# VH-VL binders against Protein ImuA (imuA), part 25

Target 1, 244 residues: Protein ImuA (imuA), of Caulobacter vibrioides (b8h429)
Amino acid sequence: MEAGTRTPTPVLSFGEPSIDGCFPGGGLPLGGWHEVTGAGLEDETGAAPAAFVTQLIRGLTDRKGGAVVWVARRADLFAPGLLGLGFPAARLIQVRARDEAETLSLLEDALSTQGVAAAVAEAEAPDLTAGRRLQLACEKRGGFGVVLHRRPYGGRAGGKPRLVSGSASFSRWRIAPAPSGPPPDDIGLGPPRWRVELERCRGGRPGGWILQAQEAGHGPHPFRLVSQLADHDVAAAEAGRRFG
Short names: E, the ipSAE of ESMFold2; O, the ipSAE of OpenDDE; V2, 0.75 times the mean of E and O plus 0.25 times the DockQ between their complexes.

## First folded at step 12 (VH-VL; framework fv_guselkumab)

Design u6 (from q3 with light chain S31T; at its last look DockQ between E and O 0.56; V2 from the best seeds 0.00; counts 0 for: pae E 2.5 > 2)
Fold by ESMFold2, look of step 12:
Structure u6 (fold): chain C 244 residues (1-244), chain A 122 residues (1-122), chain B 111 residues (1-111)
Amino acid sequence: as target 1 above (244 residues)
Amino acid sequence: EVQLVQSGAEVKKPGESLKISCKGSGYSFTRYWIGWVRQMPGKGLEWMGIIYPGDSDTRYSPSFQGQVTISADKSISTAYLQWSSLKASDTAMYYCAREAYDFWQGYYFDSWGQGTLVTVSS
Amino acid sequence: QSVLTQPPSVSGAPGQRVTISCTGSSSNIGTGYDVHWYQQLPGTAPKLLIYGNSNRPSGVPDRFSGSKSGTSASLAITGLQSEDEADYYCQSYDSSLSGYVFGGGTKLTVL
């Protein structure tokens, strides 16, 4: 309820004060859209940002019913990754778009559609008009949205606005792979890990961490904190405690 | 206080047009979806469609697509349900209702108009 | 007709408990969509009774409660009173219809 009640903004807690404390509501705000990109230049976006978003979406949809819409211009491994986590195929809608404008239009439509729990689009960069439309779509239906910044055709963004201080998104994240955790009681690679940086949060503060995937049923949160990143130099030294 | 006030009862003949109204007050009219629900005599509730008055985004139940027009005039906080040519089978009570939303609690109709009885008879 | 199935009627004596079922399918409740309940007193508009499966809006007595499990939902009414005589409707969303769906309604009679 919005106009007739004092319901707090819903959040997804990470279960860690150093992360949740970056947000004024004590967790990742829901009912809006967020931006995720890979570490380094946009053309260096790999599978790690997509896998991070997949883990976040599974954590969210473990409690929330409805479809997940994923819009991309090229085939990627998202569908096998999400289905490998046990996500029902009947809840997943994968859409291939022709160009950037259609990608963002499809995301806007998904966020305005009842029955959509979360929507993700792989896009290079929304301009100010597209970003405003995404925010309004989330306000109309309260959906959860992610723009995963990618350059699937290797083009340059010379004439387009980049993510700037005027962005309508609630938060902006930068994701890189991290060495996997030790396999306690398990054989193999151990759980996936990411170097996670919160670059901007509306009404909050930035931060950085190493996060590990949490299996469904091992707790209410999609990630476990491995370590906190103080800055690039300190984070690299802390990540150097790797195990084979 | 949220209120939805509908236009009065209508008695019409088959083939006539009709536009009934639902005026919202006590809240930000352009920020909430308004739905229309039909209740035929002695029957249950049927969702007809919904509109977001802020930009006129309109969605119809498949059963009602092409049979009615849903619209809104945000300048006077009013939503409309309209027929171009009434049939006797359109005899029913018609309700408007405001949609509320909570991320975890879903979508539900938290405020209802008093209803508009439409009677279509030869 | 209705994609959500409710018993057409239920009855109970004053002070007793009754339950009203709402049975859906994999395209609605089974997909995880929430269930909401409305009370329609004779000659009046529907009113919200339960939202989000089990939440009670202000002014609804705590003798009304809701639950959801699998593809079904249930409304429980304890301490029945004569003013509880009404029609009760469940409502959810259906992905195959891309829209809201109501149950067929249950008439409650207090004996």
Scores: ipSAE 0.492, ipTM 0.767, lowest interface PAE 2.5, mean pLDDT 83
Fold by OpenDDE, look of step 12:
Structure u6 (fold): chain C 244 residues (1-244), chain A 122 residues (1-122), chain B 111 residues (1-111)
Amino acid sequence: as target 1 above (244 residues)
Amino acid sequence: EVQLVQSGAEVKKPGESLKISCKGSGYSFTRYWIGWVRQMPGKGLEWMGIIYPGDSDTRYSPSFQGQVTISADKSISTAYLQWSSLKASDTAMYYCAREAYDFWQGYYFDSWGQGTLVTVSS
Amino acid sequence: QSVLTQPPSVSGAPGQRVTISCTGSSSNIGTGYDVHWYQQLPGTAPKLLIYGNSNRPSGVPDRFSGSKSGTSASLAITGLQSEDEADYYCQSYDSSLSGYVFGGGTKLTVL
């Protein structure tokens, strides 16, 4: 590939040194694509990881105009849930794909299209070639892409998603739900929380946290740090995945 | 320094074909979109289309779709705008411009060619 | 005719402050798309003047400033100078047209 003369890729800061410090640029790179997976059963339902991605994208769209493209084989986005997170539904373009190949193709197109603030695709796992294509697509316009890994689209029953080793993605995340705290002034559950594991970061380091959704207009960042996971917990989880 | 140098002025008759050029230098030509903008005499700027020389991905304004062809030769860092059959109404100044991008600042044209005047008259 | 609306002309005396408005709609500026400004001196190609609503490229004097609010943007020129006499264009993106859009242009005359 030819070396570009573009300015450094902008980043999305989480506003937390423990998170931002995992990235070489001090935040999540915005000129590239990222992988998000669910933990356990969430790999099938995708509810928690989808919500996480939605919240992440909201952080972007609060500051950047344009459409959000969401590509999936099934139109099963839980719209009320997304709205509850303050997602700009009016800016959401849902695109239905026929198969995995089309899903990735549509994601590439979206990433190459002007006026798109972010693009998300629900896919099983892009291979190295697909990953490279996504990278190229991001390079065309410095786009922000997310591949949300989901099994329901024909995944092997009981099989772990084959995470492509050597993926061209900038980062890989594993998302699980976490118990919500009580709201300060109300009865019930507070904003959603996630167990967030950064499994891989290009040029960076892994990490783990409990993050809570930051409400729109309540801060510049989409998440609030609740706690940091112990390194041994993250390592243990990784080990379990390797041998499980 | 980023430079876009366009081909010289053209005088044509209706029905003739035309291809004008825009040569980029001072940057990685294949990594930036090149747009074409029309300015009719005494009028404003009109975006026509844009091409990514790296893979020749081309997007057109709806108003110019099918009316012109935008292409690029990355081997010589040159973008092209062409007509198969010119009309008198195609008389205008045509600019090529490099698209700049910043995720937070959007898409804009940071470098412009000097323009190519196309005159179509019987 | 133009998707973005500008006044056709504005004028001011040297040293004065002038403003040029750019009015869009919900499909462009109102969607949150950024507004950029170009200066076109007589007989020359357009030059980027403001990008990302309010940023100045290198070489652009701080007399030039941009802002955006709602569905509109504004270019302000303070300390007006004779060399500022030019046409000014705002530019954004329109989702309904899937493309770049320009204002109709504003001719600035320095009296």
Scores: ipSAE 0.700, ipTM 0.862, lowest interface PAE 1.0, mean pLDDT 90
ESMFold2 (binder alone), look of step 12: mean pLDDT 92; pTM 0.944

## First folded at step 13 (VH-VL; framework fv_guselkumab)

Design v1 (from u5 with light chain H36Y; at its last look DockQ between E and O 0.47; V2 from the best seeds 0.00; counts 0 for: pae E 9.9 > 2)
Fold by ESMFold2, look of step 13:
Structure v1 (fold): chain C 244 residues (1-244), chain A 122 residues (1-122), chain B 111 residues (1-111)
Amino acid sequence: as target 1 above (244 residues)
Amino acid sequence: EVQLVQSGAEVKKPGESLKISCKGSGYSFTRYWIGWVRQMPGKGLEWMGIIYPGDSDTRYSPSFQGQVTISADKSISTAYLQWSSLKASDTAMYYCAREAYDFWQSYYFDSWGQGTLVTVSS
Amino acid sequence: QSVLTQPPSVSGAPGQRVTISCTGSSSNIGSGYDVYWYQQLPGTAPKLLIYGNSNRPSGVPDRFSGSKSGTSASLAITGLQSEDEADYYCQSYDSSLSGYVFGGGTKLTVL
């Protein structure tokens, strides 16, 4: 047999047909890596994309053990537990990298290391060679990889003249904050919400949604669907940055 | 059917070298980690290290780092455990074991070889 | 010393229930790593008995069950049979050692 005696590869399902239907396997494949970026300059430098990634990984790690490695270049490293999303800080390993090459190398090493369930790197963009290495690393241990696209801290606020694209990642996501409603029968701030755009996925279709954080311990899925966005709203938001 | 078939028992003297083998069949050899486990006479199981035959990525237990060499030849679906200079304390049963490939349930061995008894005595 | 602690022996009569404990620490079971169990019959290789704390592979009887709580795990064997006489090992992953760790083993004697 071509696949040998492996069990079928599971997916991380969102539990929502309009989301899961975008993926050929009915969810995000485990043992793969994904890209997440902000929807604008303020969102690319803000907390919303990092909080989305934290919630996504918490949904995975609620059901399996293992460390989570978070690689960044600056001392103002995001700490997932500070956002009130319920991620256990005791399993978090925070690593400082000196440059882009080291960031991607540390991500690859973390994903191929036994005992690491998921790894995140705050990076600009991996090239095709680095992306293939990341995919192989994920496959060795079944780890879940995320490249969180972040502009360098400080300096000019403008973006690169041309972003590198074309990667081995399974999916690419664009994230912005969305207004939260007050929780029923609860005092305080409502759960965070995001405007979430799936820019592409391999063998699938793009989509857009308003998602809300699912509270820790309240179910197997990381998000609750608030609403689905129209296709033209998604396409318009993506047009200026998408490359093949 | 997954099978791991190990080389036969060895009787050696201290200071001699040794290479024992573990041949995998019935699965995609290059897509699964292979571990080695020592069991000293009358004692429990000790993890020695693992290898990914697809690219020879090899990881050792701290207790065995520098004491043994783990390798694989993917062209013949075989993993190896080697000593450059045996000690009497290396007398033990040695098992190879395949790590399961289950994204939700990993870090365990779902198939074991029959074992290779290594006896090191003067 | 073994990283995971098991009683060195346990015994029971046919038909009875026995349990085997596996005590870890915050760097292994306490960090959320799963517990696995192996059965080693006399003169044979270990065989996977329980994976993912409580799951049985195909061919393992329902009378074997596993559980995990806090930093500890337990293997229960009900309806004890003479064929269950073996050594039993728990196993997990330890982040401080960056490696797989086994318990010291428990010899089960069927009276």
Scores: ipSAE 0.006, ipTM 0.571, lowest interface PAE 9.9, mean pLDDT 81
Fold by OpenDDE, look of step 13:
Structure v1 (fold): chain C 244 residues (1-244), chain A 122 residues (1-122), chain B 111 residues (1-111)
Amino acid sequence: as target 1 above (244 residues)
Amino acid sequence: EVQLVQSGAEVKKPGESLKISCKGSGYSFTRYWIGWVRQMPGKGLEWMGIIYPGDSDTRYSPSFQGQVTISADKSISTAYLQWSSLKASDTAMYYCAREAYDFWQSYYFDSWGQGTLVTVSS
Amino acid sequence: QSVLTQPPSVSGAPGQRVTISCTGSSSNIGSGYDVYWYQQLPGTAPKLLIYGNSNRPSGVPDRFSGSKSGTSASLAITGLQSEDEADYYCQSYDSSLSGYVFGGGTKLTVL
């Protein structure tokens, strides 16, 4: 029996044409790594970006078995928050790294390891060489890698936002918190919302949205589209970062 | 066409060393994992280990860790399975197999060698 | 003995439908790992029969179908033919063992 024709590279779809249409394959492809950054103070705390990444990975883990490896220099991942989003905490492997180099090395190892559905590393900024290594690691197993840009030890107050250098990543995201809407059945805070900006996509186009977390069991996709950001809003944010 | 061609049958005595081979062709050998699977006479399939020829990253089943050595020579598109000291219990059919490369379902073998029968007897 | 449990044998007459079960656990099939099936004809190497729970490689007849639910998977063969007589193995991945796992195999006899 001859091996069948292989299907195109599978993608993680958002289930929203306005988002998926930004990607050449209709979603985030596996076998690559992505960059996620926070806006403003989120570059340090990383709470909103981390939550976004967690939700994104949930979408993947709902379809794919295996562990999720999270590499960080600080053990400050808010596990209860992840559980609240329906993240499979039982599949989460947290790994402590000593420094940036080890962080990236551990990420590479995780991505090349069988049984790993996704791997996330909190890092400052991988250089081109590191980025290429990450890509190769992803290609070994078709892994899904995320570099969550974070400054765990604080930067100098007033330091220029690190221009994320052109990396070999497939996509780059900027994440900020957004006001949550009221929950349908409660007086408390509704599901978390994010201002999501796709800054770069290989072979694709940038975009911006307000996304809300989709509860587990309410569909196959981890996000609900609240609104699309106007092009000028995205541009303004970018301009602000250049001069901030 | 993807092909895995294994070395011929081996008849050995206990204590002897052995190295069997699996040559891949019809695809980029360095970009696909190659696994080894044991099948004892009249028994089922057992995964032994796997190697990525591109960088020789090697993983073993816990049951076979330290019992065998898996290696590869990417220059000739060949993977190897070797024993330092054979036992009678090593008598089995050994298959090499290519792990599928589709980035989503990479936990199976889409191509198999014809097998190498290893007989260990005094 | 095997991580994945299969019936040791199944049989059917030509033209009938037969099913082969593959029962796993929360650390393999139940963890969301896909199930794969292999056919091993007598005296031959295993061949991929089903991938990704229910997909057929080129050359595999549509009378072969796979499914997965919970911690179990099933291979169904409709219109059973004499050439289907073989051993069938399910395979998945187990997180606790950090590796591939196979079922014990099912011998299919065509009566």
Scores: ipSAE 0.460, ipTM 0.780, lowest interface PAE 1.4, mean pLDDT 89
ESMFold2 (binder alone), look of step 13: mean pLDDT 94; pTM 0.958

Design v2 (from v1 with heavy chain Q105E; at its last look DockQ between E and O 0.02; V2 from the best seeds 0.00; counts 0 for: pae E 14.0 > 2, placed apart)
Fold by OpenDDE, look of step 13:
Structure v2 (fold): chain C 244 residues (1-244), chain A 122 residues (1-122), chain B 111 residues (1-111)
Amino acid sequence: as target 1 above (244 residues)
Amino acid sequence: EVQLVQSGAEVKKPGESLKISCKGSGYSFTRYWIGWVRQMPGKGLEWMGIIYPGDSDTRYSPSFQGQVTISADKSISTAYLQWSSLKASDTAMYYCAREAYDFWESYYFDSWGQGTLVTVSS
Amino acid sequence: QSVLTQPPSVSGAPGQRVTISCTGSSSNIGSGYDVYWYQQLPGTAPKLLIYGNSNRPSGVPDRFSGSKSGTSASLAITGLQSEDEADYYCQSYDSSLSGYVFGGGTKLTVL
């Protein structure tokens, strides 16, 4: 008997046509790695981008078993915040790395390890060689890899903007915090919102959105679309980054 | 058509070494993990280990770690399972199997070899 | 003994419906790992019967169905036929063991 597959290229769908339509397969494919960057100060703190990534991965882990490996040079991942988003913290494996090279190496190992649903590494910028290695690692197990661009030890004030990796990632994202709306049943802060920009997608097209975290149990998708960013807004942000 | 063809039955004595083979065809051998599964007489299936022929990345079940060696020769699309010193308790049917390649569900075996019976007796 | 627990045997008459249970734990089925089923006819190698909890490979008749809930899975066979007499194994992945895990196997006898 011949074994079939569910899909030729399984993808992580956002459940929003305006987002999924940016990807050739209707979502983020497994068996590849993605880049996520923060905007402004988020390049250092990485709080908003990290939260976005965890929410994204939650969407994956709701459908796929296995551990989530998080590699970082600093042990400053806000676990309570992740729990609040419904992230399966019990499946989270945090790994401490000494330097950038080890970070990427550990990411490769994680992605090639059976039982790992997703792997995230906080790194500055993988080069082309590292990117290719990551891709190969993802292909071994159909892993979902994320490089969260971060400068854990800060940068010089007035320094040049972070160079965007020329690596062969499937997609590149720019994440910024966005003002949250009021919660429906509370006077506090509502679910987190992000300004999400898809800067590059292999075989796809860029886009921009305001996304809100979807609570666990409120559907199969981890995000709710609040609004779509106008093309000029995305362009303006990009221009700002070039001169900032 | 995906096929895994294993080497023939083996009759050995305790203390002897043995290397059995599993040849894959009909697919890209270097892009699929190959696992080995033991089935003792009248017993169930036991996962032993797995290898990625593309780079020879090898993983073992804790129960079989250090007991056997799994290897592969990608030039001839063949995976191997070997013992340095057989025991009577190694008497079993041994199957090689290809791990599925669909990215979502990569934790099962979609194609199996016909099995290699290994008999170890004094 | 086995990480996944199956009944050692089940039986049914031709045309009947039989079910085979597979009980795991929080470290395997309960961790979100899918369950797979294999059929092993007497004297033959196992063959994939169900993948991804409920999917049938090409060539597997629709009278075979799989389901998963919580830490358990089930294989159902409707319209039981004599050729269904075989051993059936469930399989998943266990995070605590970092490896594949099989059930102990269920011998299905067609009466």
Scores: ipSAE 0.148, ipTM 0.709, lowest interface PAE 2.6, mean pLDDT 88
Fold by ESMFold2, look of step 13:
Structure v2 (fold): chain C 244 residues (1-244), chain A 122 residues (1-122), chain B 111 residues (1-111)
Amino acid sequence: as target 1 above (244 residues)
Amino acid sequence: EVQLVQSGAEVKKPGESLKISCKGSGYSFTRYWIGWVRQMPGKGLEWMGIIYPGDSDTRYSPSFQGQVTISADKSISTAYLQWSSLKASDTAMYYCAREAYDFWESYYFDSWGQGTLVTVSS
Amino acid sequence: QSVLTQPPSVSGAPGQRVTISCTGSSSNIGSGYDVYWYQQLPGTAPKLLIYGNSNRPSGVPDRFSGSKSGTSASLAITGLQSEDEADYYCQSYDSSLSGYVFGGGTKLTVL
């Protein structure tokens, strides 16, 4: 009898070695959850980070089916442009929560529900106990979880932000808009682009890139790499570690 | 300060039911997951499952799903491990353990009970 | 058997250094989950020795150290003492099993 090795955890690959190489499994694990926050003013509005998340998870519903659940505390915090980016409205379930605790509870419930491929919640960073429950929920059905950080309008009133270190998520991302790419025929607007920073990855290393939205139907990967962001201090430190 | 005190050793016969307990003290019982770990005589540690006493959310190892019941009574800060029909192969030491609360990753046990020896024989 | 693989036994003389290996897979250590170590003295419950791959709880001396690389981890014990004679278990989280996984244990004998 063939001794069974467990199948590898499925991952969402970027299809780009400089990005995928940051993760010990070669991509973002399905059956896990991730944090996304905006840089500067985007941290409060979340328009560019929300669009990035939409692009990131679109492929899950395009290729395999399943629903996407999006939980927010205020209806006007949900970026209406998600439908304009080609988000499949028929697969989208929008849920309004009244407070932070309900937001995280609804996210947990969605991730543990049969037929939910991915779930997003607009929330402050969960504490370690809540993050543990989210991870367990993701693992039950192999769901892909995202917490999209919102601070001043839906967070703890007037207080200091939660510490970002010590999160139970697999990865944490910081997103800003970048100038759009050239349109294919010089007519209209080019594809959206983002400045994307991987601030932390469990068992992996940080990185930074300019990513462009990959057109629907042109491959399995959500983004095309435009450029890799260089950081001489970071590169020097990583070079030392790589020769250890 | 943090303590997990387990019920005493049990000697049972095959087919009998059994419920063993783990009482937590010195911390907020409802804010921490409690796990159960089996150690068969001369063997290693095996994770059986965990429970969150605050709402009784319970998760089982695939090897133990349907074999045992994990429960908790938060009013008396006590977790339980139950068998409806013991087998001789259930002879083992059973530990309860509290899951840590850690900013980066909490998938470990920072406090353990003293163990409950369960012997199942004719 | 055990999801994480450890040598069944290891030995060393007093004052020496010993290393205990722990080998996992892509669904646990290889996915970036931390490795934890427990010491079980004869006739006692396990006790946390290392968390977060390399961190020591209060009261654990710095002659115990942990490391992780790829799908594997190691516990090193320097300055071996007679009281170090125990069973040592590595532990991680496995996403394919949605649960905790232990190594088979390593019996350390101090000669």
Scores: ipSAE 0.005, ipTM 0.472, lowest interface PAE 14.0, mean pLDDT 80
ESMFold2 (binder alone), look of step 13: mean pLDDT 93; pTM 0.950

